# Ledger of designs, part 6: VH-VL binders against Exosome complex component rrp40 (rrp40)

Target 1, 240 residues: Exosome complex component rrp40 (rrp40), of Schizosaccharomyces pombe (o13903)
Amino acid sequence: MAEVEEKGLLSYYFPGERIPDSIISQDGSIRLGPGLVFQKKDREEEIVVSKAGRLHQTGKNAMLIDSRTKRYIPATNDQVIGQIISRFAEGYRVDIGSAHIAQLNALAFENVTRKSRPNLNVGSLVYARVSLADRDMEPELECFDATTGKAAGYGELKNGYMITGLSLSHCRKLILPKNTLLQTLGSYIPFEIAVGMNGRVWVNSENLSTTVLICTAIRNCEFMSDEEQIKYCKDLIKKL

## First folded at step 23 (VH-VL)

Design z3 (from y5 with light chain Y52N)
Fold by OpenDDE, last read:
Structure z3 (fold): chain C 240 residues (1-240), chain A 120 residues (1-120), chain B 106 residues (1-106)
Amino acid sequence: as target 1 above (240 residues)
Amino acid sequence: DVQLVQSGAEVKKPGASVKVSCKASGYTFTSYYMHWVRQAPGQGLEWIGYINPSGGYTDYADSVKGRFTITTDKSTSTAYMELSSLRSEDTATYYCARKYRGEGQYFDYWGQGTTVTVSS
Amino acid sequence: DIVLTQSPATLSLSPGERATLSCRASQSVSYMNWYQQKPGKAPKRWIYDASNRATGVPARFSGSGSGTDYSLTINSLEAEDAATYYCQQYSSSPLTFGGGTKVEIK
């Protein structure tokens, strides 16, 4: 029985992961900083990671996730990866790593009605398009292609892990049709990937270990040449 | 100061249409959801519908769906609700209500109300 | 749809007495609000997110509850508290209100 080593302080967390109760001070109200949200699951309150990073305790009852992410400035038509931070009647508040929390209307999905709206939970990840970006307004998101009206990959990102804190330039390179890193990795391991222009990347594969490995590769290869990337991937695969 | 000022009382016959306005001031109109709530005489409050800040999305209660239409004019910071195919049951005071922008989910400001009477 | 049931329908009390208003939801909700309405006037936000007093609301008012059961309490009634109080859920569409509790001061 592999003792799942209980992640502690300074451990790296991924979005959707629960902070263990053992780390949470039982004394008084906990103040959650960036990267953490309260979630009610099965009538129990739990603290869930909304941003990937290292867990830091800033005080006896204060915690945050250090994602080292630069603030994303929303731009119209950007594809972004967001995390649901709250659910309400009209839709969702979504953290997309910008100064303002984005809004995703429940009807902003392909062929959706009020009765058929997706049921996203707090902590869920969503791949969405920025439909409106104004300095004076909260960004608005949609989960369909603006031209076709089809989902086209937009929507809930189930399972997998989200990488945060990537440079925008790195994300732009990853979305190119001919990406050496992704092609090389894909030749060895099947995986799903969503790339956000907000410095976030989502990956899903057959198992958690493989997913983490791919995520690590994506993070580490940002400044590598194509040849270096290929070599790195080959070496990485040997560890599987 | 935030203000929502609604149009005056209306008397209509069954089957007729009426358009109620809600003029907003004191805040950035395009940054907030606007809702409509009605109250029949001597009765409680009933949610009717909403429009999102950009005006691209609306939703309606089943009781008014297909008959009522909510719109906005950004240039005048005014929200509208058109009531068509009016029925006697639509007799009520109609309120526009601004949704709070933040962590809380509630109506923070209300219009003074517009009474619509539908009588034969 | 989430049905909110308020009780009692009418509450008649004397100044200085404690009033407790109940709001029960047909299913669990995450956002519950209370609005005060006086005759001939628009509703006013009173309690939001179950337990937070709106600006200008006297300290004698308090809200509590979670899940399906919520309450608004007035510790010591004053004449100005005479109004109808409505609970509202903001968790799910369609938005719904309770039937209201009318507070009368003797």
Scores: ipSAE 0.883, ipTM 0.949, lowest interface PAE 0.5, mean pLDDT 92
Fold by ESMFold2, fold request of step 24:
Structure z3 (fold): chain C 240 residues (1-240), chain A 120 residues (1-120), chain B 106 residues (1-106)
Amino acid sequence: as target 1 above (240 residues)
Amino acid sequence: DVQLVQSGAEVKKPGASVKVSCKASGYTFTSYYMHWVRQAPGQGLEWIGYINPSGGYTDYADSVKGRFTITTDKSTSTAYMELSSLRSEDTATYYCARKYRGEGQYFDYWGQGTTVTVSS
Amino acid sequence: DIVLTQSPATLSLSPGERATLSCRASQSVSYMNWYQQKPGKAPKRWIYDASNRATGVPARFSGSGSGTDYSLTINSLEAEDAATYYCQQYSSSPLTFGGGTKVEIK
């Protein structure tokens, strides 16, 4: 008889497949993003996949299926947001949405020693820089600025919320220091943001409701003029 | 064909140093981690360190830390190990081993080994 | 450090017999490999990630296990299989090997 293997986090799923209970968080209710639905079977609810893709954990009790049709093509010095798939002796295997899984060396952090190595769990989000981007080779990542050696915001992204599927042009606008939307929002409410050139954006603020509204604003503003973004922000703040 | 060719056998006195080379061919040298593993006569295998040739990251086993250095020469696709303050316990065959890159975490190619004998 | 304990130390069997080599880890590991080493030669990749045969490894070899308990099985022993087999964990630094199981053919 053939060996039967159970799928886990970051595995590829097809519609109709069930998400195993072993990978479902038991701390509070779970929020399902795109590609996942609750479905009844014999008086019990199951989480089943509704569209093909890779299972991602987007928050402590939140999951979705990443069904993007366009792969990220790594380029040296790109900032990316990755999700830890596994640990191994030299570091971590990290999903960044590229054709190959990336590698992050455990020593590729500011001021790290063997005893002070980061302890990143499977499913954790990390903000990193692409340090090696060959055509058909697995990319390498580092969590420090190439010039200064400082963390510069790279490293584990704790809490917060991640959105995916943003265009490259949108991400380029978001990383500009004078981005109208982010400057306007930041004048009213405190938040943290990490923008990945792999179409992923992470936001963290005081509470999830505000964080989700900021993420929605980021997603909706791609084609707005600066004036429209300012007005949109002011209207959004009134909703808080 | 991937090949790892190591330098020849060495006989050293206690307190001396030894430098062993591992010349790689048949692949892009900087794309793969290189590890060093030693095997004392009649004994098992002991990992002693690695280098990432592209980033220069190294890590060493506690048993040799402070006496052991791994370096590379990218222009000749060669990794080196150097072990100083040699002790009789360092008598072993030293292997370089390439880390596979892809699905799996293992050593896919090994050098032929370099015997280092430490005796008075 | 993760300690790998292999048993038996030596396994003497006749051609055609089934050999089972054990490797136990002191804590759970995600990556367990096996290498074959013949006298006077470097180790050779054999089984990776518990159950995958490296290129050129005969189908009579199979690997299994998870967590702390792993096995290498040779379902019909041949003379050329005489060697020492080492398990290796790749989950945590430092990388560690088991003490080896020497397989001898009667």
Scores: ipSAE 0.504, ipTM 0.790, lowest interface PAE 2.3, mean pLDDT 87
Fold by OpenDDE, last read:
Structure z3 (fold): chain C 240 residues (1-240), chain A 120 residues (1-120), chain B 106 residues (1-106)
Amino acid sequence: as target 1 above (240 residues)
Amino acid sequence: DVQLVQSGAEVKKPGASVKVSCKASGYTFTSYYMHWVRQAPGQGLEWIGYINPSGGYTDYADSVKGRFTITTDKSTSTAYMELSSLRSEDTATYYCARKYRGEGQYFDYWGQGTTVTVSS
Amino acid sequence: DIVLTQSPATLSLSPGERATLSCRASQSVSYMNWYQQKPGKAPKRWIYDASNRATGVPARFSGSGSGTDYSLTINSLEAEDAATYYCQQYSSSPLTFGGGTKVEIK
């Protein structure tokens, strides 16, 4: 009897399928993003998929179904946000939203040795640079600047939330030194941001509610003019 | 068919150096980790080190660190291990082993082994 | 370092008997493999990821285990099964092997 491999994180789910309990963190309240809903069956609460797509963990206790079909094609020197899917002796397998799972060597960090390597867990987020991209190979990642050898913001992304499914064009705009949205938001609220060229953005702020608000703003302002963005931000801040 | 063909047996004196080769064929050489494992006569297997597909990263067992160097030549699809400052305890059969690419974490192919004898 | 302890060191059995080889890890591991080695030959992949038989491995072989305790079982021994079996963890660096179990057929 071919043991049907239980679907896990980053697996493709269809509407109506239940998320296995083994994937759900028991450490607190679970926040469901798009494509997931709570259902009660026989007094037990279960998480059910409402849209077809891949299951992603976007925070400690946050999950969503990514239904976007556009696959990121890795390019050398792209900064990307990845999620650790497995840990092994040499390093990590990392989902970066491409057709192939990327590899991150445990030594691909600033001034790291085998004994001092970061201990990333499955589900952890990492900001990394694509060091090698070949159609026939698994992409390779590094968590340091290629020129300076310094971390330069690369590494584990602790806490915060990850936005998935952003357009590549939007991400390219966000990474520009002069971005109206981010500058405006930053003038009101301190926050950290990592922008991946793979359509993912990570945000961290003082509290979860603020972080979510900023993420929402980033998603909603993609097609707004500068003036509209400023107005939107002003209105948003009033809700804080 | 995937093949790993290693260089021939070597006899060296203590303190000498030797370079062992592992020629790969039947697959994309630059897509796989290459590991080295040794086995002393009548003993078990000992992991020595690895090199990543791009050749940019290596790691070694403490027993050989600073003395052994793993490299690759992409043009010839060959992995090398240079053994320097040889000691009698380095006497062993040395194997190159390819790491499987995928979800599984294991060595899927092995070289035939290279015997290195260190004797005064 | 993760230490893998295999037991017994030597197992001498008759054809048709059941053999159970144990591999215990000093700490929990996520990837455990078994290799078969015959005298004068390179090791061969035998069981991977605790319970999967490599291509060409007879059905009489099975692997099981999780965490720190793993086992390889030969349901009905055949003469060709005489070899040394090594467990290997791939969870953390440095990679480590067990001391091996030598299976002898009487």
Scores: ipSAE 0.877, ipTM 0.947, lowest interface PAE 0.5, mean pLDDT 93
Fold by ESMFold2, fold request of step 24:
Structure z3 (fold): chain C 240 residues (1-240), chain A 120 residues (1-120), chain B 106 residues (1-106)
Amino acid sequence: as target 1 above (240 residues)
Amino acid sequence: DVQLVQSGAEVKKPGASVKVSCKASGYTFTSYYMHWVRQAPGQGLEWIGYINPSGGYTDYADSVKGRFTITTDKSTSTAYMELSSLRSEDTATYYCARKYRGEGQYFDYWGQGTTVTVSS
Amino acid sequence: DIVLTQSPATLSLSPGERATLSCRASQSVSYMNWYQQKPGKAPKRWIYDASNRATGVPARFSGSGSGTDYSLTINSLEAEDAATYYCQQYSSSPLTFGGGTKVEIK
């Protein structure tokens, strides 16, 4: 399972998602604003999201969902990174940061049969293509190239680290074959990368600390010139 | 309103094939999976397969082995099932059922059923 | 395959009585549904995701349960409730149904 940047305050949540305990203060009673409800699950009580939006703290022990924040709007043929949130008979429900949870059919992989289906766990990351986009319905994903049927890098993203919240223009620059930052880093450090148009980027390298450093470089260098990126990379390598 | 209307009853001999239609109306046909469920006389429900009309994915129950095929005609919003090499144990009422697309995993609409009788 | 065992097979009660139908899964499931079927008719959506009533289902019906044990309750039985009720799991392929509980009005 690849690691993801943990969701926290100001992260985007969808209906049904649970608020992590690490965000919740236990120093007093907690007051829930719009978009949050208490829900009993099994024999415990949780705070769950009832409306899509970003989590905001409105007081020391008060929270709400801000539905005014932007979220990913799926477009057909976008590459996205999703996180498996549940399994059902036909496949998986996948969080891609959109208004609706996406669906990924268990047969939507290269050369998959009923017996050779992927067995993805909750929390696993997948690199996928949006095959059906509709503003009012759950988007559908596929883990193969539409033209060739080959995996083409789609599928489970094993190990590595994912960052979120990157702008679309930043992600478009990162997918260019000759991206200066990535080429410069790659000349010093071997790594692999997947870039989603939903503002998510996954990196994997020799170890987690190096991987996180690469992710930080990606986030920090958005508005740098090519020369500044090269200099930043050289300085970064000295820290390794 | 969503409606699923199936073709009429069929009487077949063992070894023959049967093709049952399920015409959908009141919704965007290609946005919803279509399942088939059968019910032998006096017995419970058995799931036998589904199709994703958009992507063409199908999956079938072991009980119908390689004999069951689901297809669609997008221009008429119609799903078809075809069951070949019919056996007497295939005698049942066959239902098409639409998979709800949203929160929840269940069949929200069912066809009226098509009785298929296999006897010599 | 996940086997669903419903009990009782038949439940015969008078109007106004409380009916409780049981569905036990052979392993834990995340999606359990109930369908109502009247004689000679197709099944109808009834309860989804364990406890949510489908549109048009009377408030006297409630679903509960998690893991392997699920139930459907009719808290004041009415004549129109006479039907067979099937549970269905949607967690794993193949989809499976319980054997049904036939509810009869005395």
Scores: ipSAE 0.627, ipTM 0.837, lowest interface PAE 1.5, mean pLDDT 87

